VHH binders against NH(3)-dependent NAD(+) synthetase (nadE). Designs and how they scored, part 25

Target 1, 296 residues: NH(3)-dependent NAD(+) synthetase (nadE), of Coprothermobacter proteolyticus (b5y8q4)
Amino acid sequence: MNTAMEETQRIEQFLRKALVSERKHGYLIGVSGGLDSAVVLKLLVQAVGKENVLGLILPDRDTEKKSTTLARSLLEQEKVPYKVISMTPLLRHLGVYKDMPLFLLPTRGLKESIVRRFYNDYTKKLNKPVFFAQWEEPPTQLPYFYEGIAYYRIKHRVRMATLYYYAEKNDYLLVGCTNLSERLIGFYVKYGDDVCDVAPIAHLYKTEVRQLSEYLSVPEDIRNRPPSPDLIPGITDEYSLGINYETLDQILAGLEEGKTAEDLKQLFPADIVELVINQVKFTQKLEGKPYMLKRA
Below, E stands for the ipSAE of ESMFold2; O stands for the ipSAE of OpenDDE; V2 stands for 0.75 times the mean of E and O plus 0.25 times the DockQ between their complexes.

## First folded at step 10 (VHH; framework vhh_sonelokimab_d1)

Design n8 (from m8 with S57N; at its last look DockQ between E and O 0.94; V2 from the best seeds 0.00; counts 0 for: pae E 3.2 > 2)
Fold by OpenDDE, look of step 10:
Structure n8 (fold): chain B 296 residues (1-296), chain A 124 residues (1-124)
Amino acid sequence: as target 1 above (296 residues)
Amino acid sequence: DVQLVESGGGLVQPGGSLRLSCAASGFTFSEYAVGWFRQAPGKEREFIGAISYSGDNTYYAVSEKGRFTISRDNSKNTLYLQMNSLRPEDTAVYYCAAQEGWYDLEDSSEYRYWGQGTLVTVSS
């Protein structure tokens, strides 16, 4: 990565050019209270001015209150207009909460505990972190396994739809907050949070995004928060992945540099290296267009 | 139950001042932007101004800048409207409203909660 300053300038120029090229009036961004959206928001404001940015906070029943608070605080600090739209009614209408009846648990702490118990059980039975296992059929029937997958994916998808509605309503470009780490391993929801017009940090590893966040003076309470999609109580990114972003990014960067699996296994646990490599290959192969016939 | 209750309205002479209050209950007041609207007899509801959840930002209708000041006290769940140099044309029912965001502040439809209003009459 370039220096934080140079990269910031590069991204800002990119954002300005995109707006002009697409002949749009501004940018729409979903703000989650997480690091990635915070960095992107800062970059947008610097690039095109707060007057040309609209933020949406899209919480649902499972969203941690702190996330919304941080999102609101950040938007307020940047003086960016924003709307808070609960996704709960829509998800409820779809029956999403009935399929995974977390509502039967009285406290968030209990919800988190139970969810983690399930995840731990899954990990044990699948012999890999849940994220890596979700693309394969479980060797045994796992309670709520598919329901859980559907549960968090639908949330990203309804958010995506909502974001685009407001982007289009305002003749804005929708920015995505997916980073390179996520992209390379497919740690996003297809037709969910990956869908955008402009992806300003898609070329940066998570650790690089962290570096930018410091340079951009992202609030410390956001920077120090564990990365989380905040879709299922108790599940952080690193919990889902079974590894931290530091390790992941080092492996990914090593691959980018041409290091072999054997080289990487000298530096990192062999099982982790294999998981990441396989996931990257899988993601490259299956991500993109739907299964289609070629023209005869 | 969500409630917004306006108070402080009454009869005032032209050139006079009045301070309205809006007491909120039944929701997390400190998380909402709140604003003031008014509706005169036979006229449409009009936006006066709004204040962000933290109080750090305010926005006023162009027509009202300088005479009206909006403030809030989150510890008291209360919104205020200080009105100075009142005119007969300021005669209206004044409403407080709340929205969770900071979006399209002049659009009444963006506000989720509304008070019942308090009547302000400016007359000699």
Scores: ipSAE 0.879, ipTM 0.949, lowest interface PAE 0.5, mean pLDDT 94
Fold by ESMFold2, look of step 10:
Structure n8 (fold): chain B 296 residues (1-296), chain A 124 residues (1-124)
Amino acid sequence: as target 1 above (296 residues)
Amino acid sequence: DVQLVESGGGLVQPGGSLRLSCAASGFTFSEYAVGWFRQAPGKEREFIGAISYSGDNTYYAVSEKGRFTISRDNSKNTLYLQMNSLRPEDTAVYYCAAQEGWYDLEDSSEYRYWGQGTLVTVSS
């Protein structure tokens, strides 16, 4: 990565060129209260001006209130117009909340405790963190496994549909906030948070996004939050991965530089290196398009 | 359950001043942007201005010409409209309204909660 200043200038130019090339009025962004969307919001405001950016805050029943508070505060600070649209009525109508009966638990603390217990049990039975296990043959003895996957993924897809609706209403481009670390290991939801028109930080590791956030003066209370999609109580990125981003990004950067698995195992635990390398290979083969017959 | 109640309307001479209040109950007032609209007889509802949830940002209709000031007191769940240099054309029913975001502030359909209105009459 270039210096923060040079990289910021490069991204801002990219954002300006995309807007002109597509003949659009501005950018639509989902603002989560997390680091990546905060960085992208700052870049958008500097690149195209606050009046050409629209923010959406899309909470549901399980969203931590702090996420919404931080998102709202940032948007007001940047003087960007925004809407808050609860996804809860639609998700409830679809029956999503019945598939994981967390509504039986009266407090968020109890919900978090039960969810973490399920994750721990799955981790033991699969002998690896839940994120990596979802790509394997489903175990028949794990209750709620498919319901949990569907529960988590549908929230991303409902958010994606809502984001595009507002982007098209305003003749705006939808900007995505996925970073390189997430892209390389498949830490996104197909046809959910991976879908956008413009992806200004898709080439940056998570740790590089953190460096940019300091240069861009993203508030400390956002910068210091553990990364989380904030879709399931108690589950952060690093809890799901069982790996912190510093370690993950060093392994990924090593692979980019041409280091072998053997080289990396000298620096990091062998089981973690194998998990990451195998996941990168799997993600490279993950096609985002339907199977299609060739024209006869 | 949810209520917005305007008060402070009445008869005022041209050139006079009036302060309207809007008392909120039944929802978390401090999480909402709030604004003022008015409707004169036979005319469409007209946006006056809005103030953000924290009170840090205000936005006024261009036609307002700096005569009106919006403020809020989140500890009292109250929105205010200070109107100065009143003219007969300001005669209308004045409404307060609330939205959860800060978007399309002049579009009345973006506001979730509405008051019943208070009549302001500017006449000699």
Scores: ipSAE 0.392, ipTM 0.777, lowest interface PAE 3.2, mean pLDDT 88
ESMFold2 (binder alone), look of step 10: mean pLDDT 84; pTM 0.854

## First folded at step 12 (VHH; framework vhh_sonelokimab_d1)

Design p1 (from n6 with S30D; at its last fold request DockQ between E and O 0.94; V2 from the best seeds 0.00; counts 0 for: pae E 2.3 > 2)
Fold by ESMFold2, fold request of step 13:
Structure p1 (fold): chain B 296 residues (1-296), chain A 124 residues (1-124)
Amino acid sequence: as target 1 above (296 residues)
Amino acid sequence: DVQLVESGGGLVQPGGSLRLSCAASGFTFDEYAVGWFRQAPGKEREFIGAISYSGDSTYYAVSEKGRFTISRDNSKNTLYLQMNSLRPEDTAVYYCAAQEGWYDLEDSSEFRYWGQGTLVTVSS
């Protein structure tokens, strides 16, 4: 990417142009307490002014208190108006929490331990990290496998619906926080966090977002958090992927530069390179539309 | 069982001072912005001011001339309103209210929890 200064200027101009083009006066952003939304929030404030940004914090029962605390603190420091809207009542009414009866466990630590035990078992039985395996038909019955997939995906979809409701209600554009690393390997939920009106960091690898966060003076306690969607206790991005972002982004950047699988296997474990390359190819085939019958 | 309970109202002379308290229970007080509204007989409810969850930010209605000061003590789950240089026009029922956020503070419909009110009468 360009220097951090040049890239922020480019993104800020993009954000200002989008408002003019769409005849809108502001942006709605979900603030999770994680790195990507913090970077985007800082860019929005610099580009269009704090009074033209509305933040939403959308916790549910499983959201770590630290995430909400960091999100609230950042929004106050940036002097951005915001609302906190719990998704718990809707998810409970839909029955989501009964599919994964974590409420029976008395502490977050126990919830995290049990969830990780299931993820480790899935990894062993599927011979790959759960993220890469989620589209495969399991060779044996895996307890809670499809329930777990539905559990985390519905939370993204409820979040998306809530975000768009408030964006439309205020006649604002919804800004998304998905980065290039996530886009290239499909680390998003279809009709969830992949849907927005404006995506200002979609061209940046996760590690580049980290570099930008330093330039933008994102608080250290946000910058140093392990990346996580914070939807299931104990599951961070890198736990689900089985790969850290530094390694992932180096492989992805190598592919962008034209390196072959053979080239990359000289630098990284062959199984990891194959997982990433195959996932990138799989993601490229996604059309994002329903099958449709041709008019007779 | 969420409760906001105002206290400290009463009769004061014009030019006097009064300090209102609002005791909170049944919710996580230090995660909410809290504020004061008032309603005089025959008039519409009006916003006085609010203070953020941490106490670091305050916002006062444009009609406020610096006679009123809002503060909070998160260790006691209590919101305060210090009123100075009171005038007969300040006679009203004073309500405390809480919002999880920091948004559209003058719109009473954006506040989730409300107290029952305390009467302040400025006369004689």
Scores: ipSAE 0.528, ipTM 0.836, lowest interface PAE 2.3, mean pLDDT 89
Fold by OpenDDE, fold request of step 13:
Structure p1 (fold): chain B 296 residues (1-296), chain A 124 residues (1-124)
Amino acid sequence: as target 1 above (296 residues)
Amino acid sequence: DVQLVESGGGLVQPGGSLRLSCAASGFTFDEYAVGWFRQAPGKEREFIGAISYSGDSTYYAVSEKGRFTISRDNSKNTLYLQMNSLRPEDTAVYYCAAQEGWYDLEDSSEFRYWGQGTLVTVSS
């Protein structure tokens, strides 16, 4: 990566150019209270001005209150107009919460504990972290396995639809907050949070995004939070991945540099290297969807 | 149940001052922007001003002319409107309203919760 300053300038120019090219005057951004959206928000404001940015906070019943608080605080700090739209009614209407009845648990702590128990069980039975395992059929029937997958995916997808609705209402471009680490291993929801018009940090590893966040003076309470999709209580990115982003990014960077699996296994646990490599390959295939025929 | 209850309205002479209060209950007050609207007889409801959830930001209508000041006390779940140099044309029912975001504040339809209003009459 370039210096934080140079990269910031590069991204800002990119964002401005995209608006001109598309003949749009503003950006819509979903703000989650996480690091990635915070970085993107700051970049947008610097690039096009706060008056040309609209933020949406889209919580549902499982969203951590702290996330919404941080999102609101950040938007206010940046003086960006924003709306808060609960996704709960829609998700409820779809029956999503009934399929995974976490509401029966009285406290968030208990919800988190139960979810982690299930994840741990899955991990043991599948012999890999849940994130990597979700793409394959389990060897045995696992309670709530598919329901859990559908549960968190639909949340991103309804949010995506909502984001585009408001983007289109305002004749704005939708900005995405997916980073390179997530893109390479498919740590996003297809047709969910990956869908956008402009992805300003899609070329940066998570660790590079962290570097930018410091340079951009993202609030410490955002920077210091464990990365989380905030879709299921108790599940952080690193918990789901079974590795931290530092390790992941090093492996991914090594692959990009042309290092072989064998080379990487000298530096990192062999099982982790294999998981990441296989996931990258799978993700490449995933990005090829939908399957289509060519003209005869 | 969500409630916004305005108080402090009444009769005041031109040039006088009045402080309105809005007491909120039934929702998380400190997560909402809150503002003031007014509606005079035979006129459309008009935006006066709003204050952010934290109180750190305020926005006023251009017509406010610096006579009105909005403040809030989150510890008391209360919104205030200080009105100075009142004029007969300020006669209206004053409403407090709440919005969870900070968006298009001059559009009354963007506010989710509303009070019943309090009448302010400015007359000699």
Scores: ipSAE 0.893, ipTM 0.953, lowest interface PAE 0.4, mean pLDDT 94
ESMFold2, look of step 12: ipSAE 0.516; ipTM 0.833
ESMFold2 (binder alone), look of step 12: mean pLDDT 84; pTM 0.846
OpenDDE, look of step 12: ipSAE 0.883; ipTM 0.950
ESMFold2, fold request of step 13: ipSAE 0.524, 0.517; ipTM 0.837, 0.832
ESMFold2 (binder alone), fold request of step 13: mean pLDDT 84, 84, 84; pTM 0.849, 0.849, 0.848
OpenDDE, fold request of step 13: ipSAE 0.892, 0.887; ipTM 0.953, 0.951

Design p2 (from n6 with D56E; at its last look DockQ between E and O 0.97; V2 from the best seeds 0.00; counts 0 for: pae E 2.3 > 2)
Fold by ESMFold2, look of step 12:
Structure p2 (fold): chain B 296 residues (1-296), chain A 124 residues (1-124)
Amino acid sequence: as target 1 above (296 residues)
Amino acid sequence: DVQLVESGGGLVQPGGSLRLSCAASGFTFSEYAVGWFRQAPGKEREFIGAISYSGESTYYAVSEKGRFTISRDNSKNTLYLQMNSLRPEDTAVYYCAAQEGWYDLEDSSEFRYWGQGTLVTVSS
């Protein structure tokens, strides 16, 4: 990555050009209270001005209150107009919360504890972290396994639908907050948080997004949060992956530089290197397009 | 039950001052932007101004002459409107309203919760 200053200027110019090219009046952004959306929000304000940005905070029942508080505080600091729209009524109507009846547990701490117990059991039975195992049919029936996958993924899709509705209403472009680390290993939900019109940090590893966050003066309480989609209590990115981003990004950067698996195994545990390499290859085959017959 | 209750309305002479209060209950007041609207007989409801959830930002209708000041006290769940240099055309029912965001503040349909109003009459 260039210096933070030079990279910021590149991204800002990209954001301005996209508005002109698409003949749109501004950007719609989902603000989660996490690092990536905070960085993108700062970039948007600097690029096109606060009056041309609309923020959406989209909590559901399981969203940590701190996430909404941090998102609201950042939007006020940046003087960006915003709406708070609960996804809970739609998710409840679809029956999502009955599939994972966490509402029966009285505290957030208990919800987190129980969810982590299920994740640990899955990891033990599948002999790999849950993120990597979700693509496999388990050899033994695991309670709530497919329900949990559907539970997690539908929330991203409801967010995506809501974000596009408000983008279309305002004739705005939807900006996405997915970074390069997530793109390379498929750490996104198909037709969910991977869908946007403009993706200003999609070329940056997570650790590089952290560097930008310091330059952009993203508040420390956002920068110090463990990365999380905040859709299932207790589950952070690194908990789901079983790998921290520093290690992940060093492996990914090594692959970009042309290092072999053998080169990387000199620096990192062999099992982790193999998990990451296999996942990158798997993700390269995912194109987000339906299978289609070719025209004869 | 969500409630917004305005108070402090009444009769005041032209040139006088009046302070309205709006007491909130049944929701987390400190998470909402709150504002004031008014409606004179035979007229549409019009926006006066709003204050952000933290109290750090205010926004006033362009039509106001700087005679009105909005403030809030989150520890008391109360919104205030200080009105100075009152004129007969300020006669209206004054409403407080709340929205969870900070968006399109002049559009009354964007406000989720509303008070029942308090009458302010400016006349000799």
Scores: ipSAE 0.514, ipTM 0.829, lowest interface PAE 2.3, mean pLDDT 89
Fold by OpenDDE, look of step 12:
Structure p2 (fold): chain B 296 residues (1-296), chain A 124 residues (1-124)
Amino acid sequence: as target 1 above (296 residues)
Amino acid sequence: DVQLVESGGGLVQPGGSLRLSCAASGFTFSEYAVGWFRQAPGKEREFIGAISYSGESTYYAVSEKGRFTISRDNSKNTLYLQMNSLRPEDTAVYYCAAQEGWYDLEDSSEFRYWGQGTLVTVSS
């Protein structure tokens, strides 16, 4: 990566050029209260001005209040206009909450505990973190397993749809906040949070995004929060992955540099290296979907 | 139930001052931007000003800038409108409104919650 300053300038120029190229007047961004969206928001404001940015906060029933608070605070700090649109009514209408009746639990703490319990049980039975097993048929039927997957994915997709609605309504480009680490291992919901017109940090590892966040003076309370999609109570990114982003990025960077699996296994736990490598390969394959016939 | 209740309206002489209050209940007041609108007889509802959820930002209609001051007390779930140098043309029903975001503040349709209004009459 370039210096933070150089990279910032590069990304800003990229963002400005994209608007000109697409003949749009601004950017729409979903702001989650997380690091990635914060970095992207800062970059947008610097690149095109606050008057040409619209933020959306899209909470639902399971969204942590702190996330919304941080998102709101950041948007206000940047003087960016924003809307808060709850996804709960739509998700409720679809029956999503009935599939995972977490609403029966009286406190968030309890919800988190129960979800983690299920997650740990799944991990044990799958002999790998649930994330890495999402695309595999479980050896035995796990209670609420598919419901959980559907529960998680639909939220991203509903958010995506909502984001595009407002982007189009305002003749704006939708900016995405997916980073390189997430992209390489497929840690996103297809046709969900990966869908955008412009992805300004898609080329940066999570650790690089963190470096950039410091340079951009992203608030510490955002920077210090564990990365989380905030869609299921108690499940953070690193919890889902079973490894931290520092380790993940080192492995991914090693692969990029041409290091072999054996080389990496000298530096990192062998099981983790294998999981990451297999996931990267799997993700590459997934990008080729949908399945289609070639013309005869 | 969500409620916004305006108070402080009444009869005032030209050049006088009046402070309106809006008491909020039934929702998390501190998370909403709140603002004031007014509607005079036979006229459309017009935006006066708004204040952000934290109170750090305010936005006023150009026509009202300088005479009107909006403030809030989140500990009391109350929005205020200080009106100075009142004129007969300020005669209207004044409404408080709440929006969860900070967007297109001059558009009344962007506000989710509304009060019933309080009448302000400026007359000699």
Scores: ipSAE 0.886, ipTM 0.951, lowest interface PAE 0.4, mean pLDDT 94
ESMFold2 (binder alone), look of step 12: mean pLDDT 84; pTM 0.850

Design p3 (from n6 with Y32H; at its last look DockQ between E and O 0.95; V2 from the best seeds 0.00; counts 0 for: pae E 2.8 > 2)
Fold by OpenDDE, look of step 12:
Structure p3 (fold): chain B 296 residues (1-296), chain A 124 residues (1-124)
Amino acid sequence: as target 1 above (296 residues)
Amino acid sequence: DVQLVESGGGLVQPGGSLRLSCAASGFTFSEHAVGWFRQAPGKEREFIGAISYSGDSTYYAVSEKGRFTISRDNSKNTLYLQMNSLRPEDTAVYYCAAQEGWYDLEDSSEFRYWGQGTLVTVSS
């Protein structure tokens, strides 16, 4: 990565050029209260001005109150217009909450505890973090396993649909907040949070995004929060991955530099290295979907 | 139940001042932007101004800048409208309204919660 300053300038120019190229005048961004969206928001405001940015906060029943608060605070600080649209009614209508009846639990703490318990149980039975097993058939039927997958995926997809609705309504481009780390290992929901017109930080590792966040003066309360999609109570990114982003990015960067699996196993636990390498390969294959016939 | 209750309306002479209050309940007031609208007889409802959830930002209709001041006290769940130099044309029912975001403030449809209104009559 370039210096934070140089990279910031590069991204800003990229954002401005994209608007010109697409003959649009603004950007729509989903703001989650997390680091990635915060960085992107800062970049957008610097690039095109606050008057040409619209933020959406899209909470649902499972969204932490703090996330919404941080998102709102950030938007307010940047003087960016924003809407708060609850996804709960729509998700309820779809029956999503009935499939995973967390609403029966009286407190968030209990919800988090139970979800983590299930998650840990899955991890043990799958012999790998659940994230890495999402595309595999479980050896035995796990209670609520598919319901859980459907549960968090639909939320990303509903968010995506909502974001595009407002983007199009305002004749704006939709900006995505996925980073390189997430993209390389497929830590996103296909046809969900990966869908956008412009992805300004898709080329940066999570650790690089963190560096940018410091340079851009992203609030500390956002920077210090564990990364989380905030779709299922108690499940953070690193919890799902079983490794922190520092380790992940080092492995990924090593691969990018041409290091072999054996080289990396000298530096990192062998099981983690293999897990990441296999996931990267798997993710590369997924980019080829949907399955289609070749023209005869 | 969500409630917004306006108060402070009444009869005032031209050039006079009046302070309206809006008491909110049944929702998290401190997380909502709130604003004032008014509707005169035979006229459409018009935007006066709004204040962000934190109170850090305000926005006024161009026609009302300088005479009207909006403030809020989140500890009291109350929105205020200070009106100075009142004119007969300010005669209207004044409404407080709330929205969760900060967007298109002049569009009444962007506000989810509404009060019943308080009548302000400016007359000699």
Scores: ipSAE 0.866, ipTM 0.942, lowest interface PAE 0.5, mean pLDDT 94
Fold by ESMFold2, look of step 12:
Structure p3 (fold): chain B 296 residues (1-296), chain A 124 residues (1-124)
Amino acid sequence: as target 1 above (296 residues)
Amino acid sequence: DVQLVESGGGLVQPGGSLRLSCAASGFTFSEHAVGWFRQAPGKEREFIGAISYSGDSTYYAVSEKGRFTISRDNSKNTLYLQMNSLRPEDTAVYYCAAQEGWYDLEDSSEFRYWGQGTLVTVSS
């Protein structure tokens, strides 16, 4: 990565050129209260001006209040217009909350505890962290396993649909906030948070996004939060992955530099290296296109 | 049970001042932008101005020319409108309204919660 200053300038030029090329008037961004969207928001304001950015905060019943508070505070600080659209009525209408009956639990603390108990059980029975296990068929029926997957993924898809509605209503481009670390291992939801018109940080590892956040003066409360999509009580990125981003990014960067699995196993636990390498290969098969027959 | 209740309306002479209050209950006032609208008989509802959830930003209709000041006190769940140099054409029912964002403030349809209004009459 270039210096933070050089990289910021490069991204800003990219954002300006995309508007001209697509003949659009501005950018729509989902602001989560997390690091990646905060960095992208700062870049947008510097690139095209606050008057050409519209923010959308999309909480649901399980969203931590601090996430919405931080998102609102940042948008006000940047003087960007924004709407808050609760996803809860639509998700309730679809029956999502009944398929995972967390509403029967009286406190968020109990919800978090129960969710973590299921995650731990899945990890033990599948012998890997839940993120890596979500695409496998468990050897026995695991309660709520597929319901949990659907629960998590539908929230991203409802948010994606809402984001595009407002982007198109305003004749704006939708900007995405997925970074390189997430892209390489598939830490996104197909047709959810991976869908956008412009992806200004998709070439940067999570740890590099953190470096930019310091340069861009993203508030410390946001910069110091554990990464989380904030969709399921108690679950952060690193809890789901069983790997911190420093380790993940070092393995990914090593692969980019041409290091072999053998080289990396000298530096990191062998099981973690294998999980990451296999996941990168698996994700490359997910090219974002449906299976199609070739024309005869 | 969401309520916005305006008070402070009444009869005032031209050139006078009046302060309106809007008391909020039943929702988290400190998380909402709030604003003032007015409607004279036979006229469409007219935006006056708004203040962000924190109070850090204000936005006024260009027609105000600096006569009105909006403020809020989140500890009291109250929005205020200070009106100075009142004119007969300011006669209207004044409404407070709230939205959970900071968007398209002049469009009354973007505000979810509304008060019942308080009448201000400017007449000698």
Scores: ipSAE 0.463, ipTM 0.810, lowest interface PAE 2.8, mean pLDDT 89
ESMFold2 (binder alone), look of step 12: mean pLDDT 83; pTM 0.843

